# Ledger of designs, part 6: VH-VL binders against q6zmt9r679to764

Target 1, 86 residues: q6zmt9r679to764
Amino acid sequence: DNLLHWLAEELSEENAESLSSTLPLRRSTIQLIKLKNPDDLTEQIHEFLCFWKKSLPTFTDKLRLLARHLRKIGRSDLAEELKFKW
Key: E = the ipSAE of ESMFold2; O = the ipSAE of OpenDDE; V2 = 0.75 times the mean of E and O plus 0.25 times the DockQ between their complexes.

## First folded at step 2 (VH-VL)

Design p7 (framework fv_patritumab)
Fold by ESMFold2-Fast, scan of step 2:
Structure p7 (fold): chain C 86 residues (1-86), chain A 120 residues (1-120), chain B 113 residues (1-113)
Amino acid sequence: as target 1 above (86 residues)
Amino acid sequence: QVQLQQWGAGLLKPSETLSLTCAVYGGSFSGYYWSWIRQPPGKGLEWIGEIYDSGSTNYNPSLKSRVTISVETSKNQFSLKLSSVTAADTAVYYCARGIDYYEGYYMDVWGRGTLVTVSS
Amino acid sequence: DIEMTQSPDSLAVSLGERATINCRSSQSVLYSSNNKNYLAWYQQNPGQPPKLLIYWASTRESGVPDRFSGSGSGTDFTLTISSLQAEDVAVYYCQQYYDTPLTFGQGTKVEIK
C-alpha cells in the first residue's frame, strides 16, 4: 500500500495517462476514480494501482506484473527501484 | 512475413561468454517483446529473458547473474550474452517475438535456433 | 515461479483417434480483471522451433487446423486433437505468460500407435 503511494508520487501526468490505458481497468472504474479525486493525480494513480492489485490472485507475483507495466510505459528506472522496495 | 535470423558462436569452452544475435526481417521491430529461449538436447524449453525496443529487460531469475540482453533498434537486432558458461549451457538457443496483449505475451514467431555446445 | 506440469509424458494414438493432453499450473493463470487465461500451446516437430497453436487457452492461431482445440480455466487446461493425422506426431508444450519468468510444461510426446 505505502509502496504503491510512493510509486504514484514518482509518475508524471504523461505516465499516468499511459498507465491508465494499459492497466486492465474498466472505463467506468477509471471515470469513478477520477471523479472521486479531482485534480489529485497522485491519488488517482494510487487508486488505479490499488484496484488493479486487488483484482489479482493471492499467489500472483504482483511485483513482476507491476514491473512489466512500468517497463511498458517507459519507466524501467521505477521497475528497478521497485525490486529493492518490494 | 516476419522472419528471425540467428547467428553466433556454436562451440565454446567452459568459462567463456556465449554471444548470439537475432535480426528481424519483414516486419516492425518496435512495439514487441523479443525473447530468448533455450532447449538442452532431449529436454524441454527454458525461457531466458526478454527485451522491449526501449531497452527494458526481464530475465529468468535462475540465469539473471549471467545474462544480458541488448537491442540495436537501428539495425532491428537484439542479442544475448551469457557469461561463465558450463556444459549445462549446451542447448539449442531460439529467439522469438512476444505479442503483448493484456499484460501477457506469447511467442508467435521463432528463429530457427542455434546449437551451442560447451565442451573442453 | 509458476510451475507447469503436463500429463501424460507420452501417448500413442491411432490415426483418426482423439488425443488429449493435460496441463496444470501451480497457481491460477486466470486474470480476474479481464477474465482471460494466460496459457498457450506449442507444437514442436523434430529439428524445428516450436510453433504456436493456441493462445488465451482456447483461441486457435491463424492457419492451425480445426482439429486442434484448447479448453480449461484457472489451473487445469487441455489440448485436444480430435482426429490425429500423421503430421501431428510431435512434442506439445503448454506455456503460461501470466507472470515472469515465462514457464513451459515438460512436454508431451504424441506418437502413432
Scores: ipSAE 0.005, ipTM 0.632, lowest interface PAE 9.8, mean pLDDT 84

Design p8 (framework fv_patritumab)
Fold by ESMFold2-Fast, scan of step 2:
Structure p8 (fold): chain C 86 residues (1-86), chain A 118 residues (1-118), chain B 113 residues (1-113)
Amino acid sequence: as target 1 above (86 residues)
Amino acid sequence: QVQLQQWGAGLLKPSETLSLTCAVYGGSFSEYYWSWIRQPPGKGLEWIGEINHYGSTNYNPSLKSRVTISVETSKNQFSLKLSSVTAADTAVYYCARDFGEYPYFDYWGRGTLVTVSS
Amino acid sequence: DIEMTQSPDSLAVSLGERATINCRSSQSVLYSSNDKNYLAWYQQNPGQPPKLLIYWASTRESGVPDRFSGSGSGTDFTLTISSLQAEDVAVYYCQQYYSIPYTFGQGTKVEIK
């Protein structure tokens, strides 16, 4: 999860809102994470990414899906860096 | 008006390296992944691998030890090298465009027949 | 790897009649979080590259006639040609793009009776 924490630190509040809308997470999950970490944006994003990762089957290409979401929010730079850190 | 033009190897001997190049005309090269897909005569399709503008690759695990895909961004070209070929590598090889982040293929090159024969 | 199996291997249909091609995946290609099926269909005429017909199991590619339709979810998918035309004689392939390696069915050859 260190890699997902690094990614959470690189994302701005604007990126976080975009990411939470593009990641296929339930509204209730997003709300619970925000309530759990009300003053910690980095931890909120980290938990979003951890929940998303846990929701995927083992044979899913997680790297490509995550890169897709990052490009959707305008962070193609992070999507490319992710390949080399993965 | 995206066009993929491909060229390269035709007839190879076993153990040689297959080398093919695909050039992209029109459209935005940097926004897409670009794939190689092959089809043995009279048989189905097999995805080989993909590459993007930044050189990030994904390969079919069954071919990964023999495959290298590279990109020449200044030329809008990407290339396939497949080492240690055998008769089983005889196929029509296609270059194709992934639909952005989703690897279904909306534009294809014409195909190049590669025959591996002793 | 996700194995894609088509049925039948070949199909003879009269002009104007319905053609139905089935595709099964060995694992679900439905991503539960976005409720999308990562499944595409292609048409291939002899000597030509495949042409994209349908993506997301049921979305028709621009320029593809409305007689082509895709349906199904999870592991079972169908391509339907509602009224076969002469230009529809081809081999049809399904493809999953849910997981690497991306895999294709073995193909279904559609011929006129």
Scores: ipSAE 0.000, ipTM 0.635, lowest interface PAE 13.3, mean pLDDT 85

Design p9 (framework fv_patritumab)
Fold by ESMFold2-Fast, scan of step 2:
Structure p9 (fold): chain C 86 residues (1-86), chain A 119 residues (1-119), chain B 113 residues (1-113)
Amino acid sequence: as target 1 above (86 residues)
Amino acid sequence: QVQLQQWGAGLLKPSETLSLTCAVYGGSFSGYYWSWIRQPPGKGLEWIGEIYHSGSTNYNPSLKSRVTISVETSKNQFSLKLSSVTAADTAVYYCARGRYSSKWYFDLWGRGTLVTVSS
Amino acid sequence: DIEMTQSPDSLAVSLGERATINCRSSQSVLYSSNNKNYLAWYQQNPGQPPKLLIYWASTRESGVPDRFSGSGSGTDFTLTISSLQAEDVAVYYCQQYYSTPFTFGQGTKVEIK
């Protein structure tokens, strides 16, 4: 939870929108999170990540999947850092 | 100072596809949702849809089957295609800027393009 | 979809007099957790695109004269022009941004008497 919050702090508005489009979240879920946190981009991103994590089976390699999403949006630096913080 | 310039064909026949383009000058294209909004003569405004620079789109459900919005990020441009037009699609079409996060109101608008659909 | 209805459809006011425009939403656009109304007002002069005047129901956009004010909450909103100037002759629209699709009122035309 703490790690996902750190990650949300590191992501820019541009990264946030790219990430929300690549994570398997319904548009209604994204809209609800934005409405809930209208002036807090960090909290919006944090909730996107928490919903994504909660949607995955327990046996899923979440670190590997998250790193791939980060690389896809051009944040390979965060993907590498994530390996040491996870 | 940011400004929107729009262009495209204004005269169409029924069944044709409407194609309009909007270009962003003088500011960042990234970090905003870019919308298309239309206004039929003597009526109110109707939101068509929006696109982010990544290509992520949201469409008005009433138009979703006929609408495609696309982006050319390298040119800071986004475009509207509306297929199978009828006389009901006659309107002034505007491009506009909406902010990501809490700012889903439109603070910057293009000049508008009058599109007339006639036989 | 949230429907927006404005009243009156047209309004004739003398220069220097107060103009009042109403907007009603078919459901509340107030988000109770943050106490914000997701409601904006636009001014449209003939042949021009709409221009943002007010957002969050009562916050004036930068550069908008203080004679323009917004009020209301939930489903009932008002735009007031305290002292009408010649350049205020326009059509005014309210817009909700509480949920997609974003929707606008039908417009209120303000004319000089």
Scores: ipSAE 0.006, ipTM 0.603, lowest interface PAE 12.5, mean pLDDT 84

Design v10 (framework fv_vulinacimab)
Fold by ESMFold2-Fast, scan of step 2:
Structure v10 (fold): chain C 86 residues (1-86), chain A 122 residues (1-122), chain B 112 residues (1-112)
Amino acid sequence: as target 1 above (86 residues)
Amino acid sequence: QVQLVQSGGGLVQPGGSLRLSCAASGFTFDDYAMSWVRQAPGKGLEWVSGISWNSGSIHYADSVKGRFTISRDNSKNTVNLQMNSLRAEDTAVYYCAKDIGYEDSYYYMDVWGQGTLVTVSS
Amino acid sequence: DVVMTQSPLSLPVTLGQPASISCRSSQSLLYSEGYNYLDWYVQKPGQSPQLLIYLGSNRASGVPDRISGSGSGTDFTLRISRVEAEDVGVYYCMQALQTPLTFGQGTKLEIK
């Protein structure tokens, strides 16, 4: 959980939009999170990541999935750093 | 409980068509990839097709490309396999399976349907 | 396509004895995150396949600790430390690194 908050702080506004469009989250979930945290992109991103994590099975390879998402949005640097912080 | 219930198998002549269905319950269906795996009588397992949570990624084994179509209806919690131009070699028990995969990746299949027999014979 | 090769294909074992199944891939299944995209399944007589091991060495829910997976890259092993009657079935390795997903030929474990 602290790891996901750190990650949210490292992501830019551009990254936030890319992440929200590529994470497998329902539109209603994305809308609710945005409405709950207006103009607070760090908190929006943190809630996207927390909801995404909670939606996965308990034994999913979460590190690999998260790293792939980070590379997909152009943050391969964070994907590599995640490997050492996970 | 988490389960997959299959239907739609049967006997068909070569060149015919069948549609297999798989109904999911006990989990959030639209968060997971789904696969079809088949097993010919007395033979091993062969992966047939897979579909991502949003139908954005669909893959087929070369043996079925152009003949089989995988689809899913997230509002009904179902995944379907439409099988056209069936051949004797397609005779098998077909399983649907829930995959932990994401996007165009598949990782492992943790829940399997009971299987449905498809027999292609003249 | 990635070719998966198992040995032996037939494995008669005495109850209480150890058993090992080998699986070889035609290319490395080790990805940059350090995970091996190799899973093991068992199909018991009259049943659907069930997951035993995922990502090389992780036990699926409900799988006893006498069953373990090991290996990296192209060579993998499934080991049962003490075979029990319930272990009878056909064991398959599967690569999940790339589509199409491919299975080994299967290893039939029988009590002799």
Scores: ipSAE 0.000, ipTM 0.619, lowest interface PAE 13.3, mean pLDDT 84

Design v11 (framework fv_vulinacimab; at its last look DockQ between E and O 0.21; V2 from the best seeds 0.00; counts 0 for: pae E 11.8 > 2, placed apart)
Fold by ESMFold2, look of step 3:
Structure v11 (fold): chain C 86 residues (1-86), chain A 120 residues (1-120), chain B 112 residues (1-112)
Amino acid sequence: as target 1 above (86 residues)
Amino acid sequence: QVQLVQSGGGLVQPGGSLRLSCAASGFTFSDYAMSWVRQAPGKGLEWVSGISGSGDETHYADSVKGRFTISRDNSKNTVNLQMNSLRAEDTAVYYCAKDSPYEWEYFQHWGQGTLVTVSS
Amino acid sequence: DVVMTQSPLSLPVTLGQPASISCRSSQSLLHSYGYNYLDWYVQKPGQSPQLLIYLGSNRASGVPDRISGSGSGTDFTLRISRVEAEDVGVYYCMQALQTPYTFGQGTKLEIK
């Protein structure tokens, strides 16, 4: 998803750590992503977001949920931009 | 004030078709998922189909998959259910329902219901 | 599919007395977001379903304090602390964690 890759490029490692603590993703999955892409932070974040998206119920409004989490980690600027990318 | 006004029900023979419509007002229609839920006479509720706010995702219960098609027209504020190859088991009151403000979490508003009777 | 099981299915109660309805899911409805994806609806005679409780324990607009939801994970309860005549109807729990959305069988509440 081009939107999730854009977001992965905009997030810092600090942002990604905060986001991972609030998003429902198994720790084993997080570790596998890190092992697959050990030196590529953007790809780690992108894969993390993709796994998160796939783990959600099919009718969940993923855009609004993602915006909610972005606001929780202090990135309301990205939450606002999300509607222009979707 | 949120309103969901349904139309298009009636009596049809097995194998026939009907189209149900639900006209929405009082909210930003394109921001909300919409669903159809049915209730056979004297029985409980069964979720039938749902469509995302943009219309790009659709989902169906196994019992109607391949026979029913959910669609929406965000310029007309309508959600529709095209029902083909109808069976006696599809006899029910059909409700359209508006999802929650931000999440696929609960149905906060329901239409008045429309009866579909499939009988020879 | 997540199976939702309600108990009892028939609930005759005396006016003014408490009532409780149990709902059990085959899978935990507690998401790591901190929400239980469990809702309660009532269908009064001749009417469409109406939302009572959303996300486990939150009251919808206009729902009186005597109606409450509790529980977490797989076990949930709807409680009416003092049944009134207007409470007659069929009560349904529904899980909204994943599609297909599924309802319990319904509990018919009636005055003895």
Scores: ipSAE 0.005, ipTM 0.625, lowest interface PAE 11.8, mean pLDDT 85
Fold by ESMFold2-Fast, scan of step 2:
Structure v11 (fold): chain C 86 residues (1-86), chain A 120 residues (1-120), chain B 112 residues (1-112)
Amino acid sequence: as target 1 above (86 residues)
Amino acid sequence: QVQLVQSGGGLVQPGGSLRLSCAASGFTFSDYAMSWVRQAPGKGLEWVSGISGSGDETHYADSVKGRFTISRDNSKNTVNLQMNSLRAEDTAVYYCAKDSPYEWEYFQHWGQGTLVTVSS
Amino acid sequence: DVVMTQSPLSLPVTLGQPASISCRSSQSLLHSYGYNYLDWYVQKPGQSPQLLIYLGSNRASGVPDRISGSGSGTDFTLRISRVEAEDVGVYYCMQALQTPYTFGQGTKLEIK
């Protein structure tokens, strides 16, 4: 879970908007997380990632899937670094 | 290409122990979750246990929890099932199964099966 | 645990005729990324199970197009459009959404 917080700290507001649109999260879930954590971008992103992780099947390759999302939003650098921190 | 070769079955008395092994080849073993699925004589399939590619996450069916332990040795490309406190109800053919090559769960390849008989 | 229920349990069919097997889950299997986490397997006499369909409707490699999977949420169907002798076996659905993974009871397909 520390890894997801590290990722949240590394993502910009532009990255957060892109990521929330590519993760399979309901719009209502995204809005509730934003309302719950006003002006705390890091916590918003962290909760997006935690909710996403909890929604996945048990043995889903979470590292590979997360890396794929990071590449889609233009953060291939974080995708590569993720491999060493997972 | 992909092969899963099983060993370690046999006949044991109730309360005994057995260790099943599954040797994998033809793929990058550490990248895939592995499971054990059993089939009692004349019955259907029952998922028993699973382990993540790294070995950090393990799950068990309630029927075997506390008695069976799944483990893997990624340096030797093997997944193992240690079965303790065996009961007559554990009599079954045990299959090892490889998860899919992608992010989604499905058993792409199965071993040949190993018979475990628990009888008094 | 997610309970998987198949019907029929015994399915005698005539060669060349269609066959259908139903599978119901106690909980919706439509989940992340819009996928249905349901697989179909067949076990031919004396053999290990083999994958037929994954994620509800995708055919595994080597599976002929006369075999198809459909459905969403809690109700799923495996259909064989023209049954051949090689199709004899026991068919199982399995939910792959959460552990413990659970199988239906199995459907024995036999030639009349």
Scores: ipSAE 0.249, ipTM 0.804, lowest interface PAE 3.9, mean pLDDT 89
Fold by OpenDDE, look of step 3:
Structure v11 (fold): chain C 86 residues (1-86), chain A 120 residues (1-120), chain B 112 residues (1-112)
Amino acid sequence: as target 1 above (86 residues)
Amino acid sequence: QVQLVQSGGGLVQPGGSLRLSCAASGFTFSDYAMSWVRQAPGKGLEWVSGISGSGDETHYADSVKGRFTISRDNSKNTVNLQMNSLRAEDTAVYYCAKDSPYEWEYFQHWGQGTLVTVSS
Amino acid sequence: DVVMTQSPLSLPVTLGQPASISCRSSQSLLHSYGYNYLDWYVQKPGQSPQLLIYLGSNRASGVPDRISGSGSGTDFTLRISRVEAEDVGVYYCMQALQTPYTFGQGTKLEIK
């Protein structure tokens, strides 16, 4: 997912931590993602976002959800850009 | 706090039309999908329709496809259900519902319900 | 469509005793992260339905810890460890895996 990869590149480590705390992923899953990519934060975030997206129910406004979470972590700029790129 | 206030129910003859409305407050309306769920008298719950936060995506139960239309006005914080070609089996209390602010908590909040009676 | 089957449909319970409701889905509701797309709702007399459990085992806000959800895949259980008078109502399981969202038939919990 190129869009999610872009987003992953734009998120700081702090943002990633904040985002991971708001999304309903198991801590064990997050740890596995980190272990898989121990030295690549961007790939950690990218895989995190990809897993999250894939896990969503069929009837889900993925863009709105992601944008909302981005706003919640103080990245309204990315939320707006995401909408543009989506 | 979150509030969902419904209106628009009533009695209608078969083949008639009704429009239900649900006015929302207490949250950022456009961020949340909204659904309609109905309950026939003495029966269980049946999901009827859903609409994404942006309104770009809609879903319907097969029982109402082609007859019902869900819509929303995010400037007014309202979700509506236009019901056409109504049938006796559409008689039910209709509820609007939204997810909670937390992900994957479906239908955390419900309206008070609106009775729709289809009878000749 | 995913078919949800509850049992029993009627559940008379003595106050203070435990209650258990079963829900089966025609398809697996298992989530990639180990959750399940399964909710439990209760509709108390004269009220709108309310959420009890989401993702199979997560208690909704305000729900007492004496109410719990368990199970995975196609078989799920709602348990009330000590039934209270306020627990009277009709309980529904619902799959949220795909649209149309589908409910079980409902289980009417009453006090003996």
Scores: ipSAE 0.056, ipTM 0.793, lowest interface PAE 3.1, mean pLDDT 90
ESMFold2 (binder alone), look of step 3: mean pLDDT 93; pTM 0.953

Design v1b (framework fv_vulinacimab)
Fold by ESMFold2-Fast, scan of step 2:
Structure v1b (fold): chain C 86 residues (1-86), chain A 122 residues (1-122), chain B 112 residues (1-112)
Amino acid sequence: as target 1 above (86 residues)
Amino acid sequence: QVQLVQSGGGLVQPGGSLRLSCAASGFTFDDYAMSWVRQAPGKGLEWVSGISWNSGSIHYADSVKGRFTISRDNSKNTVNLQMNSLRAEDTAVYYCAKDLYEYGSGSYFDYWGQGTLVTVSS
Amino acid sequence: DVVMTQSPLSLPVTLGQPASISCRSSQSLLHSSGYNYLDWYVQKPGQSPQLLIYLGSNRASGVPDRISGSGSGTDFTLRISRVEAEDVGVYYCMQALQTPYTFGQGTKLEIK
């Protein structure tokens, strides 16, 4: 997913741990993704986002939720940019 | 403080049309999804339709697909349900409900309108 | 569609005694996040429905501690530890995991 990959690249240096704690993913899922991608934070973040998106109920405001998570980790700039890219 | 005030409804013959409206106040309307839920006389609740904050996601129960249209006007804080080709089994009290989706809080209806009676009878 | 089944449908109870309502889903409501997308509502006579419990076990604002939700997957319970007169009404569970959202058939709680 192009947009989620862009987000992962933007977040990779600073926010992997914060994002994994703010996205409501099970510990086992987080650990599996980290184990699968031990030296690639960008891929870890991308997998977190893809799994989160895929697992949501069909009637879910994904844009609004993602923006909220981005604000929680201090990336309000990205949250605002999502309004134009989603 | 939070209010959902409904209007529309009434008696209509089978095959007719009605438009229900729900005016919201006391919260940031364009931050939330909205749903319609109905209740036939003496029966239980049935979810009818839902619409996301920006109208990007719209869903219907199979019983109303192709006949009902949900819409919203964020500039007026209003959600609407256009009901066409009405049938006797559509007779019910219709409620609008604020659909608060928060991942940690889940999707749930925290505020409901007062209800609008729709009677479809010959 | 997810089918929601409640039991009992009629629940006469004595004031001050406990009451419990069961709700079963035709498929698991447990999301990958660890939350169950199961909510409980009550409709008191002549009133609109009101939220009691969301995500299986979380009390809505203003709901007293004597009302609790529990369960996971396909089996859920709403429990009232000490029934009061204000609890009279019809109780509904609802799944919000997938559209169409579906309700149980309702349980009428009456004071005997």
Scores: ipSAE 0.000, ipTM 0.621, lowest interface PAE 12.1, mean pLDDT 84

Design v2 (framework fv_vulinacimab)
Fold by ESMFold2-Fast, scan of step 2:
Order: sequence, then C-alpha cells, then structure tokens
Structure v2 (fold): chain C 86 residues (1-86), chain A 121 residues (1-121), chain B 112 residues (1-112)
Amino acid sequence: as target 1 above (86 residues)
Amino acid sequence: QVQLVQSGGGLVQPGGSLRLSCAASGFTFSSYAMSWVRQAPGKGLEWVSGISGSGGSTHYADSVKGRFTISRDNSKNTVNLQMNSLRAEDTAVYYCAKDWGYYDSSEFDYWGQGTLVTVSS
Amino acid sequence: DVVMTQSPLSLPVTLGQPASISCRSSQSLLHSSGYNYLDWYVQKPGQSPQLLIYLGSNRASGVPDRISGSGSGTDFTLRISRVEAEDVGVYYCMQALETPLTFGQGTKLEIK
C-alpha cells in the first residue's frame, strides 16, 4: 500500500491518463476516483493502483503485471526500480 | 459488523482546542474515505471535513478551514479531528462517518454515535 | 458551492398515506459517468443519521421498498408510498458531486 503510494508520487499527469486507460478498470470507477480527488493527482493514481490490485486473484504475479503496465505507459524506469522496492 | 466509536468531546472556552477521535472496526479501514459531519442544536447537518482512504487528500468546509485538521492512522483504524481556535458557532454534535470506497459508491453508510462539543464561557 | 434546497420543510402526514420530499440543486449533479451524485438520509429522534438512498435511486441495505428515490440533474424526489410510525424523523438530501459536500436544510416528517 505504501509502495503504491510511492509509485503514485513518481507518475506525471500524462502518465495518470495513460495508466487509467491501461489498467482494466471500469470507466465509472476511474471517473468516481477522479471526482472524489479532483485536485490530488497522487491520490487519484494511488487509488487506481489500489483498486486494480484488490481486483486481482491471489495467484496473480502482481509485480510482473504492474511492471508490464508501467512499461506500456512509457515508464520502464519505474518498472525496473519496482524490483528493488517490492 | 461495522462500528464507529467516538471520543474526545467536551466543554471548552472560545479560542480553545479539542481533539475528536473515531475508532473504526468491521471493515478494511484504509479502503474508505472518512468524514466528519456536525449538527448544531436544533439545526441541520453540515459536512465539516473529509479524508481519503490513504490520507493523501483532505478537504474542509470554508467555515473551519485553517482552524480544523483531519488526519487518520490506518495502522490503528482511527480518524481524528483537531479543532483549534474554537468559536461559539462550532457548538454541535460531531459525527464521524464512513465515506465511499473502491467497492461501493455510497457516502456515509455508517455513522458514529456522535460527540457533543460545547464552546461557551 | 452547490446549494441544496428541500421542500417542504415540515411534512405532517397520516399513517398509511404517501409522502414526498423534493430536493433541488443549484447545478446539475449528473456526472459524465452517468451517475447522479445525490444521497438521502434520515435522522430519527435521538439517533445518528442513517443512509436511505445513494446515487439518486439505489436503496441502502435494509431500506424497505416503500421508500424510493428518483430524479436526475437538478430535481430529485424521495417518496414513501405508505408512511409508518417508524418513518418519523428529519430527512436530508446531500450532493456528493464536489467538495464541500452540502446538505439540504431538512424536512421534518411528523404523524398527524
């Protein structure tokens, strides 16, 4: 949960839009999170990540999937750093 | 079973301070926003402050902005309201309320029992 | 800030009869997600408020089907099809579209 908050702090506004479209979240969920945190980009991203993580089956390799999403949005640097913080 | 148990109210003189606390149980505390709502004697409900599940975002009504501070400790399942520079107009019953979370869109589905704060000389 | 206005403020009703409360917002509560961010609460004498309806028309857990919410945009209605003694209390609408969250002034429902 702390790790996902660190990650949210590293992501830009452009990354947030890309991430929200890449994560398998319903459009209504994304918009509700944005509406409740309209001036806090870090909190929006953190809640996207937390909701996504909680939606996954327990057998899922969460680190591998998160790294894949980060690479898709052009943040391979964060995907590599994640290996040392996870 | 969801429960919100409040503490910390009382009588204080104008200009004084009080800290209200709300202990939560029965749900994944960090997954839900929390709010404080007050009600002056014989009056309606007024939203005072809210805090996101992670604690990264806080919001305040204009009437309390700069004087009140909301915080939470997710390791202890508590949300707190620090009230400074209290005024007679702040006299009210204060409720903590469970706010929206990732899995439902409802606000305030559970409320604490209320804590009376009286600001008077 | 979004201003919420309720009418009537006092609602005396006879047991078994219907009751309706109106709530109007100073701006549309219909979000691009398709949801109306409007809740209804009741506060029974000596008790904490309790949630009745969320997102305009969805009943909270345990709320009987004789209580319903309707409306969209700026005009909303809470309806009780058959008033019972346990329905006595003050009813509030609340917008959750933006902060600060704002309540209507309240409608006191009393048995005649």
Scores: ipSAE 0.000, ipTM 0.618, lowest interface PAE 14.4, mean pLDDT 84

Design v3 (framework fv_vulinacimab)
Fold by ESMFold2-Fast, scan of step 2:
Structure v3 (fold): chain C 86 residues (1-86), chain A 121 residues (1-121), chain B 112 residues (1-112)
Amino acid sequence: as target 1 above (86 residues)
Amino acid sequence: QVQLVQSGGGLVQPGGSLRLSCAASGFTFSDYAMSWVRQAPGKGLEWVSGISGSGDSTHYADSVKGRFTISRDNSKNTVNLQMNSLRAEDTAVYYCAKEYYDFWSGPFDYWGQGTLVTVSS
Amino acid sequence: DVVMTQSPLSLPVTLGQPASISCRSSQSLLYSSGYNYLDWYVQKPGQSPQLLIYLGSYRASGVPDRISGSGSGTDFTLRISRVEAEDVGVYYCMQGLQTPYTFGQGTKLEIK
């Protein structure tokens, strides 16, 4: 979605590396997304986030989990801003 | 690298209580959900309870709701199962298991060695 | 609750021969993410269960290529292309789509 694309644009290459290790995505899924979007970091991150969101059960508090992942990678600023946009 | 070491268990009479503990090492404990799965003698596996990485969310099988309480201490890397009002049908080997993800989707990628709980008179 | 049904419950097999175990769910395990939330475990004699296959077809770390998972929705298969002595044990499928997580009854693989 638009919100996840905005978030992908805000994340740096270092953030992307950290995020891909903290998001609960299978290694094969991460590799496939990177292979499909070579040298397009924003699209890689956007697909990580979209796949993560769609993988979650209905009862999952998606905002809370996403904010937590952002704080883990050192982007508490984005976690706080996300709360205003969610 | 990942280890789950269980303790507790034993023999107790119906109506009694026991506390099981599982000590984790080799991974960032607070990042992963933990579950308890039991196996009655000669029977299959039954999921009993789970707790999220933060400890904020817990779930229970209907057979143990109101009697068992799962908890975790992230500062000590332990997950615990407090079992109250024990019944003969709770007799089983209890396993702690680590979920692959921090949130509810399975699978259980590592299991403890198991702890026998016998409820008999 | 999602009911998981395995067949056969007893599987005698000759060393070097293939073996297959079926697992059926009472409702689809295919989520909107495109994943099937179906996992396979083996419990070898005297040991804790260990993960073999997750999300329908992905091998867990250290699991040999001779063991594979397939299927989608409500019908899943675990296949061992060439059974070895170390494969003796009870095999369980589990759905991870929703809590309570539920297991099949188990399939005991024995060497005949």
Scores: ipSAE 0.000, ipTM 0.622, lowest interface PAE 12.9, mean pLDDT 85

